# Ledger of designs, part 5: VH-VL binders against o27280

Target 1, 266 residues: o27280
Amino acid sequence: MDSMNVPEVLEIKRIVEESESVKTFIFSWDFRREVRPGQFVMVWDFRDEKPMSVSLIDPVRSEIGISIRRVGEFTDRVHGLSEGDLLGIRGPYGRGFELMGRDILLVGGGIGMAPLAALADEATARGMRVDALVAARTADELLFLDRLEAAGVNISTCTDDGSCGFKGFAHERLLTLEENHDMAAVCGPEPMMFQVMRILDERDVPAQLSLERYMKCAVGICGQCCLDDTGFRVCAEGPVFWSQELSRVREFGRYRRDPAGRRVPW
Short names: E, the ipSAE of ESMFold2; O, the ipSAE of OpenDDE; V2, 0.75 times the mean of E and O plus 0.25 times the DockQ between their complexes.

## First folded at step 13 (VH-VL; framework fv_acasunlimab)

Design t13 (at its last look DockQ between E and O 0.01; V2 from the best seeds 0.00; counts 0 for: pae O 11.3 > 2, placed apart)
Fold by OpenDDE, look of step 13:
Structure t13 (fold): chain C 266 residues (1-266), chain A 123 residues (1-123), chain B 108 residues (1-108)
Amino acid sequence: as target 1 above (266 residues)
Amino acid sequence: EVQLLEPGGGLVQPGGSLRLSCEASGFTFSDYYMSWVRQAPGKGLEWVSYISSEGDYTYYADSVRGRFTISRDSSKNTLFLQMSSLRAEDTAVYYCARGSYDYWSGYDAFDIWGQGTLVTVSS
Amino acid sequence: SYVLTQPPSVSVAPGQTARITCGGNNIGDYSVHWYQQKPGQAPVLVVYEDSKRPSGLPERFSGSNSGNTATLTISRVEAGDEADYYCQVWDSSSDHVVFGGGTKLTVL
């Protein structure tokens, strides 16, 4: 797929408050530029640039949505914006999810539900049966529940504190689910994804997982998002990987590298 | 205009090899799964091989696994089928077909077909 | 190996309704697609995802899928509808695309 390499300045059409810390920014989009669930765009606030997953793809309304969690200076600035304000968007980049089979399981944690929400829309539109395990620390951090429900997704929730649904972690909840799926898509905290992947592998369920890494160029040239020891670039070969690919990635679920290149734990 | 063109068919001896190509135009080639489907003379359609949009995953019918290799070149918008150890039963018209994928459609349907190219395996 | 079963032939008079069946174990759990093939031509998609019709296809073509049988229905059959028709699914358990044996529709 062709990617936009020059940022396009776009007006924020709408802002949806998903939670206390998450907002979805909606933009008009020319769908002659192909975009797939699981791909990311580089968001530019004219000071800094960060990779963000696409959480909404609506060809009918000619819109895309980008969900952003407030976690730092950049996202603080973006969260301060209003409808009508401008952002630079370039992309999309990376490998998105592939849909296989008839029944799909989505496992998402926190903001990881962003790309999965987009995938859910596509899957349901294709007539697939979609089950979603939505995990968060607390009930108020669960994302996209209404949207998923409206799309006909079968939702199971999981919270660390038990404030909604299953009390515990996503992989623990997954162990209690017996239904078979043709494939799974996973996105969230990497330790969560690691445990989920193990369970899915044991069940012989093909799984795709979306990774998050520090990205600089987004075009596979700077190497900042390279994964030990494969040399996979998250921006080019990912961010979506099959479980078989990640089984070769030593650092997966174990550690990451910070912007300075240091190994740090999750 | 969306189109698939399939040159490269021909006559080959048993045990021989042949490479088919399918050139795509009129659409973003790299966005679609692609397949080869064959049809023996007077027989029905038989799926041969499947390749993912990015070309990183391939699938094969049991009848051709280990003998045929599907691949694609995005820079040339071309789909390939490398056939080896050909048998008489491989004689067929070979079609390339595009998966029906446009965000909201299933990719497992074939909405665009080439004209087909005849491969004859005979001594 | 998943198998789709079609009758070898169906005959119908002009103006009448033709029904072509495609049998498969729990085929209702699959998305069924249908193709029309005329002699010397490539197949053409006429119904996809059980009942959806590609743009440009007449409303006379419709599809349904439930239980163990998918059905392609052609109403007000015309002479031009005479062709071979194939059902098709993607079987996720084997990663195989599966075609039915085909049905020859004869317009009397």
Scores: ipSAE 0.007, ipTM 0.480, lowest interface PAE 11.3, mean pLDDT 92
Fold by ESMFold2, look of step 13:
Structure t13 (fold): chain C 266 residues (1-266), chain A 123 residues (1-123), chain B 108 residues (1-108)
Amino acid sequence: as target 1 above (266 residues)
Amino acid sequence: EVQLLEPGGGLVQPGGSLRLSCEASGFTFSDYYMSWVRQAPGKGLEWVSYISSEGDYTYYADSVRGRFTISRDSSKNTLFLQMSSLRAEDTAVYYCARGSYDYWSGYDAFDIWGQGTLVTVSS
Amino acid sequence: SYVLTQPPSVSVAPGQTARITCGGNNIGDYSVHWYQQKPGQAPVLVVYEDSKRPSGLPERFSGSNSGNTATLTISRVEAGDEADYYCQVWDSSSDHVVFGGGTKLTVL
């Protein structure tokens, strides 16, 4: 019966060490609060509260998993916790992924694979063919490979240093993959997503992208993702956006294309 | 070897114009954001301008807006700064800088700098 | 526009720890970068994204960023660390790059 706006204090049931820098914290979850792939939760350590990706949605076991990358003081404290310790969880929040068609491509970079792993489970449960391109700096940072393989996902990997799979960037590997997908779902650092989005747009593949910056906006923390005073809508609720939404903002270029009055779209 | 070289610079009268160039080598120029940063003698760093990797977005400090134009030519691996309506306050060493390339965290730190070139605005 | 405030100077003895601060309203929401500049030389990136070290930088250089203060920490300071140090952020509200005023580190 808990509201999405009120944290529920939950016991850490299990911790999975996904990599040296990423852990998945698993909690019992009452699925009367439904969770969709691409949504996120706010994690409260009784001191600070941060948005975090949902990577496991398991109604059968009544469990969710929250994947957390060690990147600062909050996440260092959370990574120091043990099974049985408590965290506050509120949510879920945000617009999740929508599946369409029969063949989906997932492109994930680093922790961006977390929401895509949850989406892969939903897609395979619907009988879709799922291809995943999993990217990282090094082999040790590739996430969820065993889980994706067990789910029947066809995996391609790339690493910056070539330690696993294709040596290079995700968009470079993407150019060598088959182009027969009905849609794509992309999550990772914005530089990766920008390059991947360009290729998918050229191939006319509908794509949904999940942006970390817009996770904060979907809860209203930043306050800058609403329609601005110029009459242009610069934000829509995220963190998941269709590529057309993002391309339209980029195409207009109002905040970047026209510094000091240079080039107006028309 | 990754390098940025700023040939040129020089002495110019107030109200005059000057074009700076920055020649890049040892990396794929078109993958990187580029910037000009200046430093008046004995003073701190002051950001001047920043241009996206494709050249489709440009950004300027308020102190130079309307007087300076940043541009790039990927076929020549060259960054430019066209300066006009120059003032004594524009006297500085001008550095070109590469926005750090990190596929995972973006282009917002300057990881490679040129040696700088002096622009003096004086009668 | 956004302002970054640094102390003009910091003095430490060799072997001590130097802490150079960069103050800004809600600077903890930004990625903070730090540059070292020796006289007559171009700046060199020494910390990026608050706490990450470029390849080849000693572990003696570290950084933190929380609340209204980012800090560059140099442990076991050596004479070769004497330089000016600048913090820098991207102000997404204005699409401007902002530098702090710089801090001169003196090793006595």
Scores: ipSAE 0.115, ipTM 0.497, lowest interface PAE 4.7, mean pLDDT 84
ESMFold2 (binder alone), look of step 13: mean pLDDT 91; pTM 0.947

## First folded at step 14 (VH-VL; framework fv_marstacimab)

Design t14 (at its last look DockQ between E and O 0.42; V2 from the best seeds 0.00; counts 0 for: pae E 4.8 > 2)
Fold by ESMFold2, look of step 14:
Structure t14 (fold): chain C 266 residues (1-266), chain A 123 residues (1-123), chain B 112 residues (1-112)
Amino acid sequence: as target 1 above (266 residues)
Amino acid sequence: EVQLLESGGGLVQPGGSLRLSCAASGFTFSDYYMSWVRQAPGKGLEWVSYISSEGDYTYYADSVKGRFTISRDNSKNTLYLQMNSLRAEDTAVYYCARGSYDYWSGYDAFDIWGQGTMVTVSS
Amino acid sequence: QSVLTQPPSVSGAPGQRVTISCTGSSSNIGAGYDVHWYQQLPGTAPKLLIYENNKRPSGVPDRFSGSKSGTSASLAITGLQAEDEADYYCQSYDESLSGYYVFGGGTKLTVL
């Protein structure tokens, strides 16, 4: 299994500075390895390896984009790299989003917009109507707005401080939006996703939610990415789950796991 | 106006017990996890204990494990700290602190503090 | 006991800039946990000054700022005023049971 999971060393072709804390790293990609929105890759900096969101899937240009938020030692080192530098990439892994119907709602918080931006590109390419609710603490942290607008996505924004769009939380803004979608896709901080899921369930809107968990082997063997009670493995049975699957999980929205696998409060 | 008001401090002998209370007002108490933080005279801040918003998870500093019990009554908007087997080193001002409601980060600041209640453990 | 290390004291003249360091490890700041800062004026309860590394709550003057890099954080105070004389604490999380919420040892700021 180790030989199948050795990262491919790839050159960084371009770096897009999405915000003060988020960069997108663009790589050439051989699309014989299919990539779907909601799947993830493992990024190796020759010291450590972390799962990261795929935010751009461009088979025409043979490129993928990986969006990385600077939060600690690993991501600090990666953010210090330049075009031409090398990273190891393995994957993709996990279950991606499934599109259905004609009208889709995206609800993204912070870096959670990364996989949703990729999904928006696929949905618009299929001729679907895409509404996106993009949430952040402040206007400077709203991600992918220009890209979504250029793709023809109907954007609603919300910020905690009211600096752009609706002042408040994503689930509060959702209560004021139209209830006419065939499906929703949700990714962001787990408290946001929990509250959004409850509203969508009450409205009978099928919803898929993407969860981020700690991963070691990325193929489901090690067990470190398991959800409480159900034994679901984020790397194998997710990271994208239907809301019905998550309604059975006490852990969702209640606590998370630290790098040692211990339950930790929000 | 968001407020936290501690009570129940006082003078107690070593080996004795006290129960501290923290009355919360001006916010939805049941939405927040709560902590006790203490400060010995002339010393820095030391986290003591944490309780989840529904009361189903509790955590304690090693220095108080087995002796202190944190609890809450969400119907009364009150946080408690039962302190048993008190020692001289437990002498401190005890603060009730609210973890900020954190929609975004996984780890909270203490955004609201009470004025504290003094516990003195002395013969 | 204190997982985060701060200098015990710093001083500055009115109008000057001072910085207060907060040094952690790979199990706290280095693991990606946020750093928060508190001001404790003499005889009062602590007050949240900086949250999430570099954000200011409403009512905190913009001469206070924070930053984080690697395993360390820093609080900067510009345009130092007499009212800034206080104790300052950094706070983060540590992955051990006893250190989930950890404070620095505190820094006494003296305005000369």
Scores: ipSAE 0.091, ipTM 0.554, lowest interface PAE 4.8, mean pLDDT 84
Fold by OpenDDE, look of step 14:
Structure t14 (fold): chain C 266 residues (1-266), chain A 123 residues (1-123), chain B 112 residues (1-112)
Amino acid sequence: as target 1 above (266 residues)
Amino acid sequence: EVQLLESGGGLVQPGGSLRLSCAASGFTFSDYYMSWVRQAPGKGLEWVSYISSEGDYTYYADSVKGRFTISRDNSKNTLYLQMNSLRAEDTAVYYCARGSYDYWSGYDAFDIWGQGTMVTVSS
Amino acid sequence: QSVLTQPPSVSGAPGQRVTISCTGSSSNIGAGYDVHWYQQLPGTAPKLLIYENNKRPSGVPDRFSGSKSGTSASLAITGLQAEDEADYYCQSYDESLSGYYVFGGGTKLTVL
């Protein structure tokens, strides 16, 4: 119907305080425009534009949620908004997660839990058994625990400081888990995802991982989010990739490009 | 016990070559990025080179680019620095350092250091 | 010539508070990269003192603290002790040119 490339000015319907640094902004959504977990939208505050994952998909209430972490000037401005304020939303874009099998493992770190929370809702609605490993630096940064629990997700937590759950990193906790799953979905800091992917590959668990890169156009034209050696565009071929695809991506877990296109280490 | 131990330092003529080694123990070497940092006598610290955990990503300071090569053998838990075309200004204690970060950081601090090996370039 | 600028020396009496500044630019500290601090005792290798601006590794006393604001960072030492006499270096990442790990010039702390 409408062009997905034209920003739609939407009113913030509700704001959910997820943590000190994360808020979920809820918008009314016309579900004639399909949206899948793992896809992202471009959020425009009429000054700048940033890609954000969809963290809530609620066809019953005709709502979507976008979870945003406060990390810079753009997100500072957005976090200063109130219910009733306006944002520009265009999309959704990118390849979302695919669900397969009966048992799924979700491994998420920090704001990476945003798309996984949406995936959890879909998976549980389909009658899948969902295990979620939720990681954060500290207990107060763990996201969506109540929501996941309410959905029937089996949650395992880990924190760097041990303030909640396993003391250590997500891949370390994963090593202690013996259960097999039909597939895994992973999203978080790339170093985490890199380690988690290695473990899952060793266990022959099919895995999908959602990458985060600097995006400009979101439509595969500008090339800003192009991955080295492959030509994969995170906004077009991703952001969700299979582990086999990422195995071809040299930079994965090793370095990234900054907004100027320069290499920066992980 | 986490430990780094440098070796291979010594006296070399200008234009000569030297290969430094750093033996790692007490941790999973292949999980960590590594760097070489040097310190000229009475001077400050200077980052020299950086290598990724898998060894497929390397970076060099301009002062050594084209002359030095960082490498690693994860099967031997060893980091290397091949230094060619050495100059007097390369004279320094060379430290190997382990990059340390949590999942949330965009780059490393150096949490483990060796005791260093002295390289002297002199005619 | 260091990308990050530190005072060459600072001094203080036992029990006092001293501060070491680390001044960067928009391409390093100002770009949002974290600052780390190292302590180097005389005749020894550097030791990580503060990481990620204000975090202390295990074994580092809480009288050491770090902060970052704008294009600068600061290391504060309270309750100065004789054993604190050392060289202190700040470190960050600079994205200019091709990108570098960068150190400050170092600050010699003398305990009077």
Scores: ipSAE 0.213, ipTM 0.622, lowest interface PAE 1.7, mean pLDDT 92
ESMFold2 (binder alone), look of step 14: mean pLDDT 90; pTM 0.936

## First folded at step 15 (VH-VL; framework fv_marstacimab)

Design t15 (at its last look DockQ between E and O 0.45; V2 from the best seeds 0.00; counts 0 for: pae E 4.6 > 2)
Fold by ESMFold2, look of step 15:
Structure t15 (fold): chain C 266 residues (1-266), chain A 123 residues (1-123), chain B 112 residues (1-112)
Amino acid sequence: as target 1 above (266 residues)
Amino acid sequence: EVQLLESGGGLVQPGGSLRLSCAASGFTFSDYYMSWVRQAPGKGLEWVSYISYEGDYTYYADSVKGRFTISRDNSKNTLYLQMNSLRAEDTAVYYCARGSYDYWSGYDAFDIWGQGTMVTVSS
Amino acid sequence: QSVLTQPPSVSGAPGQRVTISCTGSSSNIGAGYDVHWYQQLPGTAPKLLIYENNKRPSGVPDRFSGSKSGTSASLAITGLQAEDEADYYCQSYDESLEGYYVFGGGTKLTVL
């Protein structure tokens, strides 16, 4: 097998259209390279390479799925591909989610549901009770609802415009949900994650949150994925962090960095 | 209703100081980045400064850097601008502006504005 | 100097369509940063008219619309009405200036 640091060229086996802007690309995968929910891969389209979250981990069919939102030139090119076309995949990289206890809460916003869908599959396979709060701006951007339902996940939804479920933000809906979970896993826009983390901390629910930062090497040597003032590398110490770790991170929920390293508002 | 009310403007000599206040009501003040934006008589809008929702980060236009200090007191729902070493070119209406709270896009636009307070720097 | 360039004035008759341009550079609009638009009626504070390039806050009529392409943005006003007479400003972020919001120079719309 090729090294994890060198892309393996894989054929797109299937494409699932999750929404107008999100597709899941499914590949055959040799699970001697173990993949954990919350880890990411680098996807190479032979011109450029970007980190993408793994959303499906299926050892029975020897498949992984990678969910990609169309947001720019790279993702536009990838969305233009068909079944049978080739992509380079290297990885997986990063620290994934750790499951604990018997009852887990998932809180996902938009494409942030991708790694949480993979986690939900593992949690239900272990016999855990899984509640998921799935958030989006509008109903047609809610992701993975049918898959989560089929897995036996108890779903709550919220949309900014009220077109499906609770009208409002994820953290507002969270205040109305059951407080008695052994852990939570959170992924989505950083402002959402910050607000959700504050509520979970007040409830003493151990929480893991998945961050995205700019990455180049994916193995932690180039420094492009570092968090301010801590030296944490998202590709090595994350992308999944415990809420306690994030409480030490000055930039979390407050600002982000552009590709030139400049601080910008969220 | 959501409202911002500026105060503290007035006439001041060059080299003098003023402190502006902006009282916020009708929303959770600590959820929002806040800015000061000014407009000289007959001129356009000029962003002056902003402050993060906990006050951790402050930023200033080059024209005021080192002379103005933005601050906030979230327990009083109040934004402040301390203006020192004032110059004639600082003469303007000063607006308090709330950064938009777009959960998905952050705090990029200014969705609520105060009525403004006039600062005149003249001998 | 204004980082974003707007025409100083534009005019139109009632019922017509007018557009107001906002031209930036590779360090702001061209870098992918969003454009927002504000309306300022005479003697009043500005109000948000368009955010995130093309979205309207609640209460803004659908005859106001925005777009962004390349290094430029545009505000379109259809069905022009006398009440639209105002100054209009675009606003963005410029990455060459850390933590810096920038406004266009403003465009005075006159309804004839």
Scores: ipSAE 0.096, ipTM 0.534, lowest interface PAE 4.6, mean pLDDT 84
Fold by OpenDDE, look of step 15:
Structure t15 (fold): chain C 266 residues (1-266), chain A 123 residues (1-123), chain B 112 residues (1-112)
Amino acid sequence: as target 1 above (266 residues)
Amino acid sequence: EVQLLESGGGLVQPGGSLRLSCAASGFTFSDYYMSWVRQAPGKGLEWVSYISYEGDYTYYADSVKGRFTISRDNSKNTLYLQMNSLRAEDTAVYYCARGSYDYWSGYDAFDIWGQGTMVTVSS
Amino acid sequence: QSVLTQPPSVSGAPGQRVTISCTGSSSNIGAGYDVHWYQQLPGTAPKLLIYENNKRPSGVPDRFSGSKSGTSASLAITGLQAEDEADYYCQSYDESLEGYYVFGGGTKLTVL
C-alpha cells in the first residue's frame, strides 16, 4: 500500500484568480513528498476526480498550486469553492520535465502554461535563461505573465486576435524566432504542440511535451490513457514525453480517446 | 470571396447510389476540416460526416456508417460524399460546411455553409 | 431525438429580450466542449451566429450573445427585430458518440 494513492483531504489555503476562467488553488504541502514540474495530481471533490497539473511549487512557503480551467461540471464545482474549503489530493504522479542546458524555451498555450510556469520557476532558480512563448486566444486569457516576468523570464506573447503580442498562433510566432535553445518544453492544445514539435525537430532543439489524456487510475494499471501503438501510459510514462518518443505515437496531434475508449478528433 | 457550392443532388430510388460534390473557393481548402450536414424537409440539422485536413481521418454518423464515404481532393478544392444503399430517410438537403479551424480544441464550428443540394430517395 | 435539447419555439415582441436554452449532458457540454449557435432564415442555409460559447463572427450584431454553464448553454437576443425571425440551432460535440458533432433540435423564434 502506497499512501500516495489515498487522497489526502487538504484545505484550500489560497485562491488566485488567474483569468476569468482559470483559478489557482494553493495548498499546504509536505515536501518530504517530492513534486516536480510537469507532474500532476488527482483532485477529488468528493463526487468526481480529475487530473490537474501542478502549477506552483514553493518549498519556502511549503505550498503547491494547482491551476484549473473552468470547462465542465467538475471544474464548475471546484471554481465555486472558497478558501478554507476542502479538496482531496492524491499524487503527485507521472514523469515531470527535465532541465538541461543553459537556455530553455517554453511554449505554452492556454492552461498549458500551468506546468510550464512551475518549470520556469525552477529553471530561473537554477540560473538558466528562460524564454517563454505564451499563447492564448485573446489577451485576457494569457496566463501567468506577471509571475513569469517577476521570475525573470523573457516573455513573448501570441494571441489569435492580436490583442496582445503576435497576431496568430504559437507555432507561427515560433517560426519568426530564429534563436535556438538548448531545450524546449511545450504544453498546450495538442494541435499547437504538434506544430511546435515539428518546428523544433527541424531546428534540432530537444523538446519535451506534456500530453493530456483521459485518466482514471493515474497509476498505470487501468490502461485508459494508453497511447496507441506504443503502450505508453500518459499517467506513468508521461505526461511529459520527449519529441522522439512522441514521434512513435501515431495518434499524437491527430486524435485522442474518450472515456469510452472511442476516438475523438483533433 | 469564400464560397462552397454543392452539386450532385437529385432523385434516386431506394438502394441506389449518388455522389455529391462540393467546390470550395476563396480559401486554402487543405487548411480546413470539412463536413456534410443534412436537413430533412421540415426537420432539424443532422451531422453526417467529417473529414480531416488531408483526409487522414474520417468520421460518420451511425445513421450513415457503412453506406456513406466522405473524401476530398485538395488539388481540386473539392469535397465529396459517396452515398450508397440510399434509404428514404436519407432524403434531405445536404450542406457542405467548412469547419472553423479551432487551434485550441479542434472541435470546430461550421463557419461557412453552401446553399445545399437536395437529395430525394423515393420509389 | 436530438442529443441537445432546445425549446421548440420562443416568441417575443420587437425590442424585447429573448433567450433560447440548449441543454446537454456530461458527455457533451458538461464535458467541456464548446457550444456554437446557428441562425437559419426561412429558405436559406444555416449561418454561424455564435462560436466558442460566446464569440460573434464578423457581421453578427452585438444583440446576439451566448453563454455556457454546466451542461447547458443559452443564446440571448436583445432588441429583438423582425429580421431575427428564424430557426436557431445549438451545436456541440459528444464524446460518447465517436466523431459526433451534435445539434439541438432547433428553436423557431417568432417575432410578434
Scores: ipSAE 0.140, ipTM 0.638, lowest interface PAE 1.5, mean pLDDT 92
ESMFold2 (binder alone), look of step 15: mean pLDDT 90; pTM 0.933

